# Designs tried in a protein design chat: VH-VL binders against Adventurous-gliding motility protein Z (aglZ). Part 8

Target 1, 119 residues: Adventurous-gliding motility protein Z (aglZ), of Myxococcus xanthus (q1d823r4to122)
Amino acid sequence: RVLIVESEHDFALSMATVLKGAGYQTALAETAADAQRELEKRRPDLVVLRAELKDQSGFVLCGNIKKGKWGQNLKVLLLSSESGVDGLAQHRQTPQAADGYLAIPFEMGELAALSHGIV

## First folded at step 23 (VH-VL; from tm3 with heavy chain E56K, light chain Q55E)

Design tp2
Fold by OpenDDE, fold request of step 24:
Structure tp2 (fold): chain C 119 residues (1-119), chain A 123 residues (1-123), chain B 107 residues (1-107)
Amino acid sequence: as target 1 above (119 residues)
Amino acid sequence: EVQLVESGGGLVQPGGSLRLSCAASGFTFSRYYIHWVRQAPGKGLEWVARIWPSRKWTRYADSVKGRFTISADTSKNTAYLQMNSLRAEDTAVYYCARVSYPRNYFPGYFDYWGQGTLVTVSS
Amino acid sequence: DIQMTQSPSSLSASVGDRVTITCRASQDIYDYLHWYQQKPGKAPKLLIYYASSLESGVPSRFSGSRSGTDFTLTISSLQPEDFATYYCQQSYSTPYTFGQGTKVEIK
């Protein structure tokens, strides 16, 4: 099961379509707060997490996830726009690093491939 | 008006080198993938390479990896294709093309093309 | 790599004819398939993007559809200016790949 945390609705749906096609169940969250609620309801195997969220940095949320009760058992794929790629590089060097990183724009096949490599 | 103009094509011997240029105008160069696509005489289209100019993210077709280098100069709104160790099978019209992403997140289709520049590799 | 099998390689048609060109992807590429028209000595021109979206300025007689991994470009009524070679292209993953092309010739 993959939780997609993305504020851009159409983007989230497109990703969900591809991930479902790849055999994953998907859930959507529009905000960090929504993501946290979803995480409390049901633990996903993978969180596809946009760095640029409306209410909180996805980098911060990733850190909280990795420091939380699931720890390294909850996989995270961080997505960021071009403007955030430097943040990706920095975040990768932290103990709370995500399990994968992807810069927008990307091909959907790459999302599917990275997801499969992670979970 | 979006415009892409290729230049630098010509005749070169096998093993030789050539550098193509793609001059872009009419759009924010740094915010688009620029691709090279080639077409051998009487044949179909083959993707060659792409670059995101501002970040220098590049990808190559296997057929040109290690021999071709795509680059860009954002100050000149120009993309380049350095072609080394040229082979006869590299003979083609080389197009540069812009990839559009109307869905904002997914590149994919070539909405603007240059006129192409012919590269002929022959002894 | 994703293979795009385009068919037919060529066809002869008359003005006013309905023309259908097909591309089949070697795997699911969803709607990440685009169609181009190319005339001799010219660069390709975008016709359809994401399987069924008509590019601005392209006549409405052109349309695209998808069924699974099968994609179809349709010209409802062939016009004299439509005699050309057509290509499909996938953008689901790199490397981008094209169909072999379909040359639409005058009967």
Scores: ipSAE 0.922, ipTM 0.957, lowest interface PAE 0.4, mean pLDDT 95
Fold by OpenDDE, fold request of step 24:
Structure tp2 (fold): chain C 119 residues (1-119), chain A 123 residues (1-123), chain B 107 residues (1-107)
Amino acid sequence: as target 1 above (119 residues)
Amino acid sequence: EVQLVESGGGLVQPGGSLRLSCAASGFTFSRYYIHWVRQAPGKGLEWVARIWPSRKWTRYADSVKGRFTISADTSKNTAYLQMNSLRAEDTAVYYCARVSYPRNYFPGYFDYWGQGTLVTVSS
Amino acid sequence: DIQMTQSPSSLSASVGDRVTITCRASQDIYDYLHWYQQKPGKAPKLLIYYASSLESGVPSRFSGSRSGTDFTLTISSLQPEDFATYYCQQSYSTPYTFGQGTKVEIK
């Protein structure tokens, strides 16, 4: 099961379509708060997490996930726009690094491939 | 008006080098992938390489990897294709093309093309 | 790499004919398939994107459809200016790959 945390609804749906086609069940969250609520309801195997969220940095959320009760067993694929790529590089150097990183824009095949490599 | 204009094509011997240019105008150059696509005489289209000019993210087709280098100068709104160790099979019209971004992800379709520049590799 | 198998390689048709060109992807590429028209000595021109979306300025006689990994470009009524070569292209993953092309000739 993959939780997609993305505020751009159409983009989230496109990713969900590809991930479902790859055999995953998907859930959507539009904000960090939504993501937290979803995580409390049911632990996913992978969180596809946008760095740019409306209510909180996805970088911070990723850190909280990795430090939280789920630990390193909850995988995270962190997405960032082109302007946030430097943030991805920095986040990768932290103890709470994500399990994968992807810069927007990307091909959906790469999303599927990275997801398969992670979970 | 979006425009892409290729230049730099010509006749070169096998093993030689050539640098193509793609001058872009009418759009924010730094926010688009610029691609090179080639077409051998009487043949189909072949993807060659792409670049995100502001970040210099690049990818290449296996057929040109290690021999071709795509680059860009954002100050000039120009993309380049440095072609080294040219082979006869590199003979083609080389197009530069822009990929459209109607959504927040990379759709990968070429909405604007240059007129192309002919590269002929022959003894 | 994703292979795009385009068919036919060529066809002869008359003005007013219904023309169908197909591309099959070697794997699921969803709707990340686009169609181009190319006339001799000219660069390709985008016709259809995302399998079925008509590019602005393209006549409505052009249409695209998808069924699984099979994609179809249809010209409902061939016009004189439609004699050209057509290509499909996938953007699901790099490297981007094209079909072999279909030359539409005058019968």
Scores: ipSAE 0.922, ipTM 0.957, lowest interface PAE 0.4, mean pLDDT 95
Fold by ESMFold2, fold request of step 24:
Structure tp2 (fold): chain C 119 residues (1-119), chain A 123 residues (1-123), chain B 107 residues (1-107)
Amino acid sequence: as target 1 above (119 residues)
Amino acid sequence: EVQLVESGGGLVQPGGSLRLSCAASGFTFSRYYIHWVRQAPGKGLEWVARIWPSRKWTRYADSVKGRFTISADTSKNTAYLQMNSLRAEDTAVYYCARVSYPRNYFPGYFDYWGQGTLVTVSS
Amino acid sequence: DIQMTQSPSSLSASVGDRVTITCRASQDIYDYLHWYQQKPGKAPKLLIYYASSLESGVPSRFSGSRSGTDFTLTISSLQPEDFATYYCQQSYSTPYTFGQGTKVEIK
């Protein structure tokens, strides 16, 4: 089960299509608030999380996940286009580090492979 | 206009080295992946390597890993392919190519190609 | 690595013929497949991206389609300038891989 948190709808659907084809069940959220509602509803095995969300930074949401707000050991794959060079590298040095990172753009096969390795 | 110009090809003996250059113009070089694709005479196309110039992130085909190194100098808008331990099977025209960049996913098609530079590896 | 099996390796056709070229991927690559045309001594030229999207400036006689892992390039009415070698290429994952090529020759 994968929760995809991405505000760009077509990109979120493209990722969902690839992950469904790889055997995952998927759910979508376009905002951090929507992601929180999905997390409270049913715990996923992996959260694919965009850092650049319109209501809250995905880095903040990742921090709350890694602090155990919705349970321990919830896996996070962080995506970013604007923080990719420096922001992702800096974030991976913190106690709230995600389990994986992808800079946009990436090949969809990379998303599938990294998600499999994390879960 | 987008241009990619390869240079540095030539004749080299097996075991030798060559450095290819790909000079880019007409686009923001640091914001695109640059790829090398080769074609042996009378044969098909083979992907070789890619680099994200600003991040220096690289990937290589298995056939060249450990022998070839792709690099970039963003101040010169130029990518390089350092080819070491060359073999006869490395004989090919080497193209550099740009991958187009839509805003939110990786398209992976080569919209601009250079003219190619010939590398011949023979004794 | 994803293998692209391209068929046929060559074909002979007359001006005005409908030509089809097929690529099959060794695994699902979704629509991350692209078609190129190459004339002797020239670099490849992009024709179709994402399986079916026509590149700007490419004649409408070229089209592409996908059925699962099978992809088809069609030239609806072959013109003299279309005699060339055609390649498919997947971009789902690295290493990017090409079909072996299809040479379209004058009958």
Scores: ipSAE 0.479, ipTM 0.814, lowest interface PAE 2.1, mean pLDDT 88
Fold by OpenDDE, last read:
Structure tp2 (fold): chain C 119 residues (1-119), chain A 123 residues (1-123), chain B 107 residues (1-107)
Amino acid sequence: as target 1 above (119 residues)
Amino acid sequence: EVQLVESGGGLVQPGGSLRLSCAASGFTFSRYYIHWVRQAPGKGLEWVARIWPSRKWTRYADSVKGRFTISADTSKNTAYLQMNSLRAEDTAVYYCARVSYPRNYFPGYFDYWGQGTLVTVSS
Amino acid sequence: DIQMTQSPSSLSASVGDRVTITCRASQDIYDYLHWYQQKPGKAPKLLIYYASSLESGVPSRFSGSRSGTDFTLTISSLQPEDFATYYCQQSYSTPYTFGQGTKVEIK
C-alpha cells in the first residue's frame, strides 16, 4: 500500500494511476496533517511525499516519519519541485533521509521503477 | 511568441565533430526541458538528448551516449549539442524542441520545434 | 526501451475520407502518448497530447483515443492540407520513442 501525499489533486491521481497499474493499493493525503491521520489509521509500505506542502514541509514530515514508531520500515519517496532540489540534496545527508528522491517534472515510468526498487 | 532556432549543421567527415546551437526566445528558458530530436533522410524521428537548462540535468539516447554532449547557457537562452566521433548513421536533420509540462507536471510532449539543421556525415 | 508499433506505414485516401492510424505500445504507457503531423521539409507539429487532448489551433476533425496499449489517431474527414506523415510518441519513460510514422498520400 502506497500513501501519496500531494496537494495537487490531478498530479496525485496521475501518480495513483501509475502505482495502481504497478500493483499497489493507494491512498491520498492532501496535507501533512492529513498524511499524519492516515498514518495513524494504517501503516503503508511506501509514502510518496511531496516536499512542498501547504501546511508543513514534506522534509519535516519525512523526518517525523523516520523518527516514528515504524522507523526505517516505512519507506519514503520524497518529491520536490525543481526549485526545491537543493533541499533534497541536503535532506539526503540527514539521519532521517528518505529512501528515494525525485525531482518534478519526471516521467511516470521513473516513479513506478523507483517505487518498485524501494518497496 | 515562442521560438527555437537551430544552427551549426553542415558536412563533416566520419570521426569528425560538430556543435549545434538552439537559440530560444519567447519563454522562460530555464524552466523547460529542451530536447534534441533527429530525423535521418526519409526516415522517422529519433530522440537524442534532453537538458534542464537551470540544473543541467541531462539524458541521452544510447545511440549517442559517450559521443554527444548536450549543454545550455541560460544567459544566452541557448542549448547546444556537441557531437563528436560522428558516424554516417548520425546524418540527419536535427531539431531542438521544448517539452511542455502543465502545472509543473505531466511532461513529455513537444509543443514547439525549431526548423531543424541538417548534419551530413560523409567521406 | 518502449517500442511504439505504428500502422499502417502508409495509406492512400481521398479528400473527405475517414482516416485511422494506430500505435501500439510494448507496455502500458497509460495516456502518455502524443501525435504529430509532419509535412515535407518542415518540423513536426503537435496535434494530440496525452492520447486524446486536442492541441490549440488544431482542427476538430483530428481526434485521439486509447484502449489499453492501443492508440488511435482519427481524421474524420480528410482535407487537402492533411496529406502528410504522422507520428506517435510516448513520454512514459526515457528514452522517448516514436512510432515508425504513417504517410497519408492522396489516392
Scores: ipSAE 0.919, ipTM 0.956, lowest interface PAE 0.4, mean pLDDT 95
Fold by ESMFold2, last read:
Structure tp2 (fold): chain C 119 residues (1-119), chain A 123 residues (1-123), chain B 107 residues (1-107)
Amino acid sequence: as target 1 above (119 residues)
Amino acid sequence: EVQLVESGGGLVQPGGSLRLSCAASGFTFSRYYIHWVRQAPGKGLEWVARIWPSRKWTRYADSVKGRFTISADTSKNTAYLQMNSLRAEDTAVYYCARVSYPRNYFPGYFDYWGQGTLVTVSS
Amino acid sequence: DIQMTQSPSSLSASVGDRVTITCRASQDIYDYLHWYQQKPGKAPKLLIYYASSLESGVPSRFSGSRSGTDFTLTISSLQPEDFATYYCQQSYSTPYTFGQGTKVEIK
């Protein structure tokens, strides 16, 4: 089960297609608020989370997930654009670090492989 | 007009070195991965390496890792392939190519290729 | 690494014939498959991207399709200028890999 949090709808659908083909069930959220509602409905095995969300930073949402707001041991893969990649490096050093990080652009095979290794 | 022009090919002894250049024009060099793809005489195509010029992110085929180094100079719109410890099986036409990224999220297909530069490794 | 198995390795056809070339991927690559034409002494030229999208300036007699891990390039009515070698290429993961090529000869 994967929750994909990404504001770019076509990109989110592309990621969902690859992850569904890899055997995951997927749900989509385009905002941090929508992601929170999805987390409250059903706990996923993995959250694929864009750092650059419009309503709340994905780093803040990751922090709430890792502090246990929706249960302990919820896995997060953080994504960021080229312009935000230095923020990924800083975040990796914090106690709220995600379980994996990807810089955009990436090959979809890398998403599938990293998601499998995290879960 | 998008153009890619390779240079630096030639005849070299086994164990020798060559530096290839790929001069780019007609597009924003820093916004595209630049790749090297080679083709041995009478054979098919083999991907060699890529670089994201602004961040210097690189990846290599296993057959060349440790021997070849890809680099880029964004002020000159030029990518380079430093080839060391050359072997006979490195004999090929070397193309540089641009990968298109529709919507900037997906590495994709090679939409522009240079005309290639021949590297011959023989004694 | 993802292997691309291309078939046939060569074929002969007459002007006007319908020609099909296939590639099979060794694993799921979705629609991240592209087709190129290479004429002797020239660099490859993109024909089809994302399995079925026709590149600008490419004649409409070229088309591509996908069924699972099987991909097909079709030339609906072969023309004299279509004498070339054709390659498929996957971009799902690095290393990017190519089929071994299909040489199309006019008989």
Scores: ipSAE 0.488, ipTM 0.826, lowest interface PAE 2.0, mean pLDDT 89

Design tp2
Fold by ESMFold2, last read:
Structure tp2 (fold): chain C 119 residues (1-119), chain A 123 residues (1-123), chain B 107 residues (1-107)
Amino acid sequence: as target 1 above (119 residues)
Amino acid sequence: EVQLVESGGGLVQPGGSLRLSCAASGFTFSRYYIHWVRQAPGKGLEWVARIWPSRKWTRYADSVKGRFTISADTSKNTAYLQMNSLRAEDTAVYYCARVSYPRNYFPGYFDYWGQGTLVTVSS
Amino acid sequence: DIQMTQSPSSLSASVGDRVTITCRASQDIYDYLHWYQQKPGKAPKLLIYYASSLESGVPSRFSGSRSGTDFTLTISSLQPEDFATYYCQQSYSTPYTFGQGTKVEIK
């Protein structure tokens, strides 16, 4: 199962299509709040998480996940646009680091391969 | 008007080096992937390399890794392909090309191409 | 690497004919497949992106479709300016790869 947290609907659907083709079930959330509701409802194997969310930084949500708010060993792949990539590098060095990082734009094959390697 | 203009092609001996330039105009150069694609005489197209100019993110085809270096100078709106240790099979017309859309979730298709510059590797 | 198997390698056709060119990907690439037209001595020109979307300024006689890993470029009524070589290209993963090309010639 993969929870995709991304505010841009068409982009989220494109990622979901590729991950479904790779054999995952997917769920979508547009906001950090929606993502938290999904996490409380069903535990995914992986959260594909956009750093630039409308209501809360994806770095904050990643931190809460890695602190174990919804259980231990929940995997996170953190995405950021070009403008946020320096934040990815800094976050990667913290104790709350995600399991993987991907800069936008990327090829969808990269998303599929990295998600498989994490899960 | 979007333009890409390649230059720097020519005749070079095997083992030699050559640097190609791709001068870009009519768009925000730092916000697009710039690619090199080559075509050997009478043959099909082969992707070579790409760069995101502002961040200098690069990818290379296996056939050129370690020999070619793609780079960019955002102050000149120009991408470069430094080709070292050239071989006869590197003989081709080299195109630079742009990926569509200024902000792109995934890079992919080439909406603008330069005219190409011919590189001939022969003794 | 993802192989793109394009067929036929060449074909002869008359003005007004319906022309079909196919590409098969060696793995699922979803809709990340694009079509180009290339005339002798010129750079390729984009026709179709994301399998079926028509590029601006391209005549509506060009269309693209996908069935699984099989992709089709169709020219519904061939015109004199359509005699060229056509290439498919995948962008699902690097290295990007092209089909071998299909030369469409006057019969």
Scores: ipSAE 0.557, ipTM 0.850, lowest interface PAE 1.9, mean pLDDT 89
Fold by ESMFold2, last read:
Structure tp2 (fold): chain C 119 residues (1-119), chain A 123 residues (1-123), chain B 107 residues (1-107)
Amino acid sequence: as target 1 above (119 residues)
Amino acid sequence: EVQLVESGGGLVQPGGSLRLSCAASGFTFSRYYIHWVRQAPGKGLEWVARIWPSRKWTRYADSVKGRFTISADTSKNTAYLQMNSLRAEDTAVYYCARVSYPRNYFPGYFDYWGQGTLVTVSS
Amino acid sequence: DIQMTQSPSSLSASVGDRVTITCRASQDIYDYLHWYQQKPGKAPKLLIYYASSLESGVPSRFSGSRSGTDFTLTISSLQPEDFATYYCQQSYSTPYTFGQGTKVEIK
């Protein structure tokens, strides 16, 4: 099961299509608030999380996930645009580090491979 | 006008080295993956390496790992392919090509190619 | 690595013929498949991107389609300028890989 948190709807659908083809069940959230609602409803095995969300930084949501707000050992793959890649490097050094990081743009095969390796 | 111009090809002996250049113009060089693709005489196309010039993110085909190094100088809008420990099977026309990601995040395709530069590895 | 198996390796055809070239991917690559035309001594030229989208300036007699991991390039009515070698290429993952090519010759 993968929760995809991404505000750009068509990009989120493209990721969902690839992950469904790889055998995952997927759910979508376009905001951090919607993601939190989904986390409270059903715990996923992996959260694919965009750092640049409209309502809250994905780094903050990752921190809450890693502190155990919705359970221990919930896996996070953080995504950021090329302009935000320095934030990924800095976040990787924190105690709330995600399980994986991926800079946009990427090939969809890399998303599938990283998701498989994390889960 | 988008333009990619390769240079630096020539004849080298096995075990030798050669450096290829790809001079880019007409686009924001730092925002595109730059690739090298080669074609041996009478053969098909083989992907070699790619770089994102601003971040120097690189990937290589297994056939060239450890022997070839792709690099970029964003101040000159130029990508380079340093080829060491050359083998006869590296003989090919080497193309420089650009891939853009439509809408900044979708996988792209090779939308612009250079004319190619010939590398011949023989004794 | 994703293998692209292209067929046929060559074909002979007459002007006006319908020509079909196929590629099979060794795994699912979704729509991340592109078609190129290459004439001798020249760089490849993009024809079709994302399996079925026609590149600007490419004649509408060219079309692409996908069924699972099988991809097809079709030339509905072959013209004299279409005699060339055609390649498929996947961009789903690195290394990007090409089919071995299909040479379309004058009969």
Scores: ipSAE 0.458, ipTM 0.804, lowest interface PAE 2.3, mean pLDDT 88

